# VH-VL binders against a6qqv9r220to316, part 6

Target 1, 97 residues: a6qqv9r220to316
Amino acid sequence: DCRICAFLLRKKRFGQWAKQLTVIKEDQLLCYKSSKDRQPHLRLALDVCSVIYVPKDSRHKRHELRFAQGATEVLVLALQSREQAEEWLKVIREVSK

## First folded at step 17 (VH-VL)

Design q3
Fold by OpenDDE, last read:
Structure q3 (fold): chain C 97 residues (1-97), chain A 118 residues (1-118), chain B 107 residues (1-107)
Amino acid sequence: as target 1 above (97 residues)
Amino acid sequence: QVQLVESGGGVVQPGRSLRLSCTASGFTFSNYHMHWVRQAPAKGLEWVATISYDGDEKQYADSVKGRFTFSRDNSQDTLYLQLNSLRPEDTAVYYCARDDYWGYFDYWGQGTMVTVSS
Amino acid sequence: AIRMTQSPSSFSASTGDRVTITCRASQGISSYVAWYQQKSGKAPKFLIYAAKELQSGVPSRFSGSGSGTDFTLTINSLQSEDFATYYCQQYWSYPLTFGQGTRVEIT
């Protein structure tokens, strides 16, 4: 019943990241600390978020999706490839209509 | 330039202990998970252990659980692997390797040889 | 544990050849596969991640493909420096596991 799921990196502090199971279900983005967790530790309502894709390049070490609510960045996810980022972005846009 | 240098290998009898070290340079050590991977003579690669960037989380292969202890000193850019109750099947080159949070190993040391024999 | 079955174990090839190495996972692991090259007496070298993403500095003759359970490393036009042992590795879940390795030797 989920639209898309994968292990992605969630940005933490001081340039650190955490690999976590990330799921889009309905219009929610859910992040689990482990695949064994029954409850996500993070829920994000996608319909109130703006999302931008920042590709990996000479200035950016990772492919990123950056989530903002208003002017505030609330989540940064890193993906393994451009294709994966585009796939996630497509789903996000579809559920955020 | 990323560099990892292992040390502490040697020849020991079964049941004995060794302590391996890995000194890192060329990157912010405290921002990376680290691993030990070993390779027995003329054999393939085997993951041994993982330690998180802050040392708070550790994982071990079943073959070494209860015998090996992984630790790190971020102030010294150094990893440690305490090898206890060594067995002949622990004979291998031990590599330390860097993990960019995904679980693959983007940089490796040159390894240190551990030989366990009677 | 997820098993990575790598094939073949070894084979002979010549410079200029197109070579293919296969790795099969015991369960679906999406694209969470890496490939390494190891020359005799040396540490492994990181080649590919995310099944098909080439690590910086790796020649473009190397490529990876696959998703789910079946993965392939391809060397298009084998060079003299490419004779080595290659390993696949999954990082879908712990314990991290490698394929058994494929030795590419000179004919």
Scores: ipSAE 0.923, ipTM 0.965, lowest interface PAE 0.5, mean pLDDT 96
Fold by ESMFold2, fold request of step 22:
Structure q3 (fold): chain C 97 residues (1-97), chain A 118 residues (1-118), chain B 107 residues (1-107)
Amino acid sequence: as target 1 above (97 residues)
Amino acid sequence: QVQLVESGGGVVQPGRSLRLSCTASGFTFSNYHMHWVRQAPAKGLEWVATISYDGDEKQYADSVKGRFTFSRDNSQDTLYLQLNSLRPEDTAVYYCARDDYWGYFDYWGQGTMVTVSS
Amino acid sequence: AIRMTQSPSSFSASTGDRVTITCRASQGISSYVAWYQQKSGKAPKFLIYAAKELQSGVPSRFSGSGSGTDFTLTINSLQSEDFATYYCQQYWSYPLTFGQGTRVEIT
């Protein structure tokens, strides 16, 4: 059973994105290429990541959650609203405690 | 200024073919998914086809699968829709539309009319 | 395919009225709904995404709400330029589908 799920955009190279089913289950974030896939295309252990929220504003086109391991950015997700981003942040912080 | 301009519509007999084009300007074309959406006279909107930003993934409405082919040329900022084996029910204004990855259409062209009639 | 059903198909209103248009999805689609305005002879104009998020430049008299299967577009204090046909569209899954449209007419 998942703690939260939605279709979000996963950042690719060169300013491009992929819409993927994104799920938090236990302490892991999982991205699936299709809602029909049984195996994720990306798996990220949340207890070893830091996450920041970069809100959409005059300088930023998208609401983003940016995941880092140490100094290295390992994942960027785009969300549709501040409300959604804050909901996802809350869950991420709960599972990383 | 984002601009999308369709062309290639016309009047044709059933069973014939047409090729629609859409030229884009005012944005980084290769960073967007693109779509064709059509509207039959006095009817609602119908999604027809999608092509991914790089052209690698395509989706078609069931009503056009096997007859229509969507392509893009990112070096010329141009979309193409090949309409084969046209039927009277394909009669519509055809719009090209921009998609910022989510699946909704934030900018639309003016449309080009396709009429399929004996 | 996910069917989107709009209600009503048309209605008449006067300037200053509050107008509510509903859209029902045949299955749960979370908040993956967009709304468009189309004036006669013109291309559709994008208004709302994510059920309630207004596109830049859309007047604040427009608002959207809903999640799951039931969605609404509200125009608070209708203006003369708002007489048009409105469409909802789901983007949860392919094929992408629109509601049949709601025509807002002047009385």
Scores: ipSAE 0.876, ipTM 0.945, lowest interface PAE 0.5, mean pLDDT 93
Fold by OpenDDE, fold request of step 22:
Structure q3 (fold): chain C 97 residues (1-97), chain A 118 residues (1-118), chain B 107 residues (1-107)
Amino acid sequence: as target 1 above (97 residues)
Amino acid sequence: QVQLVESGGGVVQPGRSLRLSCTASGFTFSNYHMHWVRQAPAKGLEWVATISYDGDEKQYADSVKGRFTFSRDNSQDTLYLQLNSLRPEDTAVYYCARDDYWGYFDYWGQGTMVTVSS
Amino acid sequence: AIRMTQSPSSFSASTGDRVTITCRASQGISSYVAWYQQKSGKAPKFLIYAAKELQSGVPSRFSGSGSGTDFTLTINSLQSEDFATYYCQQYWSYPLTFGQGTRVEIT
């Protein structure tokens, strides 16, 4: 059913993050508070989003995927590795066509 | 640098209580989940409890549920673990550990020893 | 609870040896595995996360691999300071669980 799923960190306010089950299904990104939840607490239409990868480095604590709708950033996800980020980017690009 | 310092350990009889503390420094304490992990003498590591950065969520190992209470005071950069109804099997070095939101422990204190014996 | 079965429990090795420690999860946990080093009388030290990501400051002779259920910690060329006990840990779900530990002793 889903193209890809993993526990990722969703950026919150004041430098805080939340670990959540993240799923790409069809052309939507879905975030669940737990794997037991039937309904996502966040839905994002990927076809209207631009996504950039910001790698972990001396200035960035985490590998991030940043989602924007127009000029507005609407979501920031942190991944565990560069490889994981690239995997997610690939899927995002495929479903956003 | 990140530093965690546990205190409050000691020797107590079964059924008694202890209160452990962990004082954090070198980072924004209120932005991290925290844990207690214990290690019985000559044994492995055992996760005990987790508390969210804001203290709103707590989780406990089945072995300590109903007996231990995890709390934090973000204004004092301090964790507390209330150990009630102590049992001999609770004898261990108790470590506080920092969680960078993923569920692993990137920094540990040096631990405080709790001994429960008759 | 997810069980982490670590092996072996202990073994002897010499400086310069390539050593391998394995950890098997009771269910699929993707790459949500960490490794720790603990020296006698000391607190554990964080080594690896995401199964294969080396924590900053950890020597490159340490490496991790695996995904799903089978994970491995490798020390490419054992140094004198590496004799210690190592633990795997899953953070896929609560309760958080550790492997039983592997004690690496000097021959």
Scores: ipSAE 0.924, ipTM 0.965, lowest interface PAE 0.5, mean pLDDT 96

## First folded at step 18 (VH-VL)

Design t1
Fold by OpenDDE, last read:
Structure t1 (fold): chain C 97 residues (1-97), chain A 118 residues (1-118), chain B 107 residues (1-107)
Amino acid sequence: as target 1 above (97 residues)
Amino acid sequence: QVQLVESGGGVVQPGRSLRLSCTASGFTFSNYHMHWVRQAPAKGLEWVATISYDGSEKQYADSVKGRFTFSRDNSQDTLYLQLNSLRPEDTAVYYCARDDYWGYFDYWGQGTMVTVSS
Amino acid sequence: AIRMTQSPSSFSASTGDRVTITCRASQGISSYVAWYQQKSGKAPKFLIYAAKELQSGVPSRFSGSGSGTDFTLTINSLQSEDFATYYCQQYWSYPLTFGQGTRVEIT
């Protein structure tokens, strides 16, 4: 049982990305390399993260959610649309309370 | 300006081989997944193969597995598709296409025609 | 493999018409659908992604809708340059698959 799930892009190095099944379950964000994997490749505790939405525009190629722990950025996800980003942001804020 | 230019098509008999190339320009080639998509005469589009940005991952349609080999040379901004054991049903225009990591094709070449006929 | 059933296969229309093309997926694929336009003798052109996001440079008369299994491409007011074949494509999972295409012809 999850709050929300979708294939999102996870930022890698040198401007590269990886399409991964991303899930929010309880207060955790989970990324799976494959939908067949039982264990997530990445697990992030959302209650200790701040999240900002950076919309796609002339300066940004993708809609992004950027996750930080303190002053350190720990994860960047790209979404397909503003609507999707807002939906995810809403869920993140709800489970982080 | 993004450009993809295919080459290497031709007419061959069944069982023969061809090697297709696709030269990319106008973007950072090594930052994109790439695909081959083919279209038989007067037919629809069929995905053929995918290669990851660094060539470490490859996927093939069942119709070409074991016969086609996808590779890339990022130093030359070039894709290669080795077509072995060609069959008449492989007759098609072969397009190379760029993938911005999602799995759709945002840019296409103009294609190269492969004809397999006895 | 996920099947994309596109309809109709072909139809005739006139400039100014509202045109609708549908695509049904064999399973739920959320919004991971793209649409392409292909003119005779040319390579396909990318139109829509994420079911309803218009690619930059594509006229606003084109729009996409749908989620789950049923998707629609709409041309609000058909122009002379829009007569072509259109394809839907899913990118939910491999193998990537296309609809069989819809040919929009001149009446």
Scores: ipSAE 0.924, ipTM 0.966, lowest interface PAE 0.5, mean pLDDT 96
Fold by OpenDDE, fold request of step 22:
Structure t1 (fold): chain C 97 residues (1-97), chain A 118 residues (1-118), chain B 107 residues (1-107)
Amino acid sequence: as target 1 above (97 residues)
Amino acid sequence: QVQLVESGGGVVQPGRSLRLSCTASGFTFSNYHMHWVRQAPAKGLEWVATISYDGSEKQYADSVKGRFTFSRDNSQDTLYLQLNSLRPEDTAVYYCARDDYWGYFDYWGQGTMVTVSS
Amino acid sequence: AIRMTQSPSSFSASTGDRVTITCRASQGISSYVAWYQQKSGKAPKFLIYAAKELQSGVPSRFSGSGSGTDFTLTINSLQSEDFATYYCQQYWSYPLTFGQGTRVEIT
């Protein structure tokens, strides 16, 4: 029942990142610290989030999807490629309708 | 320029211990996971151990678990691998390698040779 | 552990040739594969990540493809400096594992 899943980097404090299993199920984004965890570390309701794609370039080290609720950024994910970022963005937009 | 320099290799008898070091420069050391990867003579690459950017998490290959200890000193940009209870099959060039959080190795040292022989 | 079966183990080629090396994972690992080049007596060099993303500074004649279980490294028009041993590596899960390597030798 997983719409899309992958290991992505979740932005932490002080510019650090954590590789986490990330899943979109229904209209929720779930992050797991370990693939063996039964409960997600983070649950995000996508229908109340705005998402923007920031591509990797000379100024940005990683391809990123940035999630905001209102004016507050609540999550930043890094992906391995532009293609992957676009794939995730497409799914996010579809489930957020 | 990113640079990793291993040291501490040598020739030892089975059962003895050795301590390897890896000194990093050219990047913010504390922002990267680090690894040891080894290569036996005329053989392929074998992952040995991983340590998180802050040293709070460590993982070891089954072949070295309980015998090797991975540590880091972020204040000195240095990695350490304590090799205990060495066996002939531990004979290899030992590389330290940088990990940008994904689990691949984007930079490698030139390696230090460890020879375990009676 | 996830096994990476690399093929062939070695082969001879000439400059200008199109070279293909394959790596098969024992289970699905999406695109979490990296490729390395190792010249004799030297440390490995990082070439490709995410199965097909070229590392900065790597010549465009190198390319990667594949997803799931089957992956390929291609060198379009082999150059003299490309004779080396190549390794695939999965970073889907621990333990991290490499293919056994492919030696590309000069004819």
Scores: ipSAE 0.924, ipTM 0.966, lowest interface PAE 0.5, mean pLDDT 96
Fold by ESMFold2, fold request of step 22:
Structure t1 (fold): chain C 97 residues (1-97), chain A 118 residues (1-118), chain B 107 residues (1-107)
Amino acid sequence: as target 1 above (97 residues)
Amino acid sequence: QVQLVESGGGVVQPGRSLRLSCTASGFTFSNYHMHWVRQAPAKGLEWVATISYDGSEKQYADSVKGRFTFSRDNSQDTLYLQLNSLRPEDTAVYYCARDDYWGYFDYWGQGTMVTVSS
Amino acid sequence: AIRMTQSPSSFSASTGDRVTITCRASQGISSYVAWYQQKSGKAPKFLIYAAKELQSGVPSRFSGSGSGTDFTLTINSLQSEDFATYYCQQYWSYPLTFGQGTRVEIT
């Protein structure tokens, strides 16, 4: 019942990350600490966010999707590949109209 | 650059204890999950234990739960694995391994040998 | 626990050969597979993550493929330094598990 899901890394403080089951369901992005949890650790309405893709290269360690509300960055996700990042970006843009 | 050095292996009798150490250098230790992976003689690789970057979460293979305790000291860039109630089937080379949060092991030490026999 | 089954267990090959090693997961694990090379008396060396992403410094003759349950490591033109044992590893869920290994030997 989701549009897309995967284990992604959610950025924390001081360069740390958390591997979380990340799901897009309807127009929301949800992060769960465990695949067995009923309640998400994080819920983000995609229609009020802008998103950019920052690819991994010589300057960037990770493929990242960065979410902002206005000028405030509210979420950074890391993905394993360009292909995965592009797939997720497509879904996000479709639901955020 | 990145270096992991295990120590503390040896020959011990069944039922005894041993403490393994792993010293890390060349990276920001407190930004990485760490693991122990072992390999019995002439056999494959077996994941043993995980500790999160800040030490707040730990996981163990069923074969070692209740006997092994994993800890880290981020001020000294050092890992410890306390091996209690050792059994002959614990005989293996023990590797410490670095995990960049995903669950795969991008850097490995050279291992330390633990032999449990009468 | 997710069981990873490699095939073949071993085989002989010559330099220049195309070598294919397979790994099957007991349940769907998306692309959460890594591959390692281990030479006798040495620690494993990390090769591939996310089923097909080469680690920096790994020669381009190595490639990975697969998603779901079936995964393949391919060496397109075997070199003398490639004779080793290869392991797959799933990182979808704990406990983390490896395949039993595939030994690639010189004919």
Scores: ipSAE 0.874, ipTM 0.944, lowest interface PAE 0.5, mean pLDDT 93
Fold by ESMFold2, look of step 21:
Structure t1 (fold): chain C 97 residues (1-97), chain A 118 residues (1-118), chain B 107 residues (1-107)
Amino acid sequence: as target 1 above (97 residues)
Amino acid sequence: QVQLVESGGGVVQPGRSLRLSCTASGFTFSNYHMHWVRQAPAKGLEWVATISYDGSEKQYADSVKGRFTFSRDNSQDTLYLQLNSLRPEDTAVYYCARDDYWGYFDYWGQGTMVTVSS
Amino acid sequence: AIRMTQSPSSFSASTGDRVTITCRASQGISSYVAWYQQKSGKAPKFLIYAAKELQSGVPSRFSGSGSGTDFTLTINSLQSEDFATYYCQQYWSYPLTFGQGTRVEIT
């Protein structure tokens, strides 16, 4: 039933990250601390978020998807490549329609 | 420039202990996971242990679990691997390696040799 | 544990040749594979992550491909400095595991 899943990095403290199983199921983005956890560490309704893609370049270390509710940034995910980021962004936009 | 330097290798008898060190420079040490990877003479690479950026989480290969202990001192940019109850099959070059959270190793030290024989 | 199997174990090649090394995972690992080059007596050098993403400073003659269980490393025009042993490594799950290595030798 999942639209897409992967291990992505979830931003924590400045400069620090956690690798988490990240899943889009229906209209929700879910992060699990471990692939063995039954309960998500984070649940985010995608229909109330805006998302932008900040690509890796000479100034940015990582490919990032940055999620906001209004003016408040609520989640930053890092992805391994532009291709992965674009794939995830496509799914997010489809479920947010 | 990122640099990792291992030390503490040597020749020891079976059942003895050694403590390996790895000193890091050229990056913010406390923002990276770190690993030990070993390579027996004329053999392939074997992951040995992982320690999280803050030292709060650790993982070990089954072949070393209960015998090896991984720690880090972020104030001195240094890793330690305590090798207890050493066996001849632990004979290898031991590398420390940097992990930018994903689980692959973007920088490696040059290794330190551990030989376990009587 | 996820077993990574490389093929071939070794082969001979000449400068200018196109070289392909295969790595197969014992289960699906998406694109969570890295490649390393190791010359005799030296530490491994990181080449590729995410199956196909070249690390900065790696020559463009190196490329990677694959997803799921089957992965390849390709060197389009082998150079004299490319004679080495190559390892794949999965980072989908612990324990982290390497292939057994593929030695590329000069003819």
Scores: ipSAE 0.839, ipTM 0.938, lowest interface PAE 0.6, mean pLDDT 93
Fold by OpenDDE, fold request of step 22:
Structure t1 (fold): chain C 97 residues (1-97), chain A 118 residues (1-118), chain B 107 residues (1-107)
Amino acid sequence: as target 1 above (97 residues)
Amino acid sequence: QVQLVESGGGVVQPGRSLRLSCTASGFTFSNYHMHWVRQAPAKGLEWVATISYDGSEKQYADSVKGRFTFSRDNSQDTLYLQLNSLRPEDTAVYYCARDDYWGYFDYWGQGTMVTVSS
Amino acid sequence: AIRMTQSPSSFSASTGDRVTITCRASQGISSYVAWYQQKSGKAPKFLIYAAKELQSGVPSRFSGSGSGTDFTLTINSLQSEDFATYYCQQYWSYPLTFGQGTRVEIT
């Protein structure tokens, strides 16, 4: 059972993105290359991550959630709307307590 | 401004081949997935094919698999759709369209007409 | 393939009217729905994404709603330039699929 799941964009190199099934289970964030994959290609322990929301505006093309471990950014996800970003942020905060 | 311009349409007999092109401008071409979408006369829209930003991944509608080949040349900002073994039901306006990674089409070309008739 | 059943196929309306077009998906697709406008002899124009997010430059009289299987495009106070054919499209999974289209005609 997952707390929340959706197709989100994962930031790649050179300004590129990948649409991936993203899931939060327990205190883990999981990214799957496709919905048919049984194993995630990325696992992130949310309890050791700080997360910030960067809203879409004149300077930002996408709504983003940025994940950092210490001073290192380890993941950037793009969402379709502010509402979706807030929903994900809420869940992340709940499982990170 | 984003611009997509299709070319290569025409009238051909069934079984023949045709090659469509789409030239892009006004954006970083290599940072976007691209699609072909077609529309038969007085009919709705039908997705035809998708190609990833670097051309490494392609997807086709079942109606065109094995007959159509999607390719791109990022150095020329150009898409190509090779139409082989054409059928009358392939008659349509063919649009190229841009995809900002989500799977919807935010910009479209003006389309090029392909007519397959005996 | 996910079927997008769009309704109605066509209808007549007048300027100033509130018009509603519906699209039903054959399975749950969350909010992964886009809407397009196509005028006669022209290419489609992108209007809505994520079921309810308005594309930049699109008039605010256009709005989208819905999630799961039932989606709606609404034009609040139809303008003369809005007479066209509208299409819904799902981008939940491949193959990408469109609704059959709805033609909005002038009364």
Scores: ipSAE 0.924, ipTM 0.965, lowest interface PAE 0.5, mean pLDDT 96

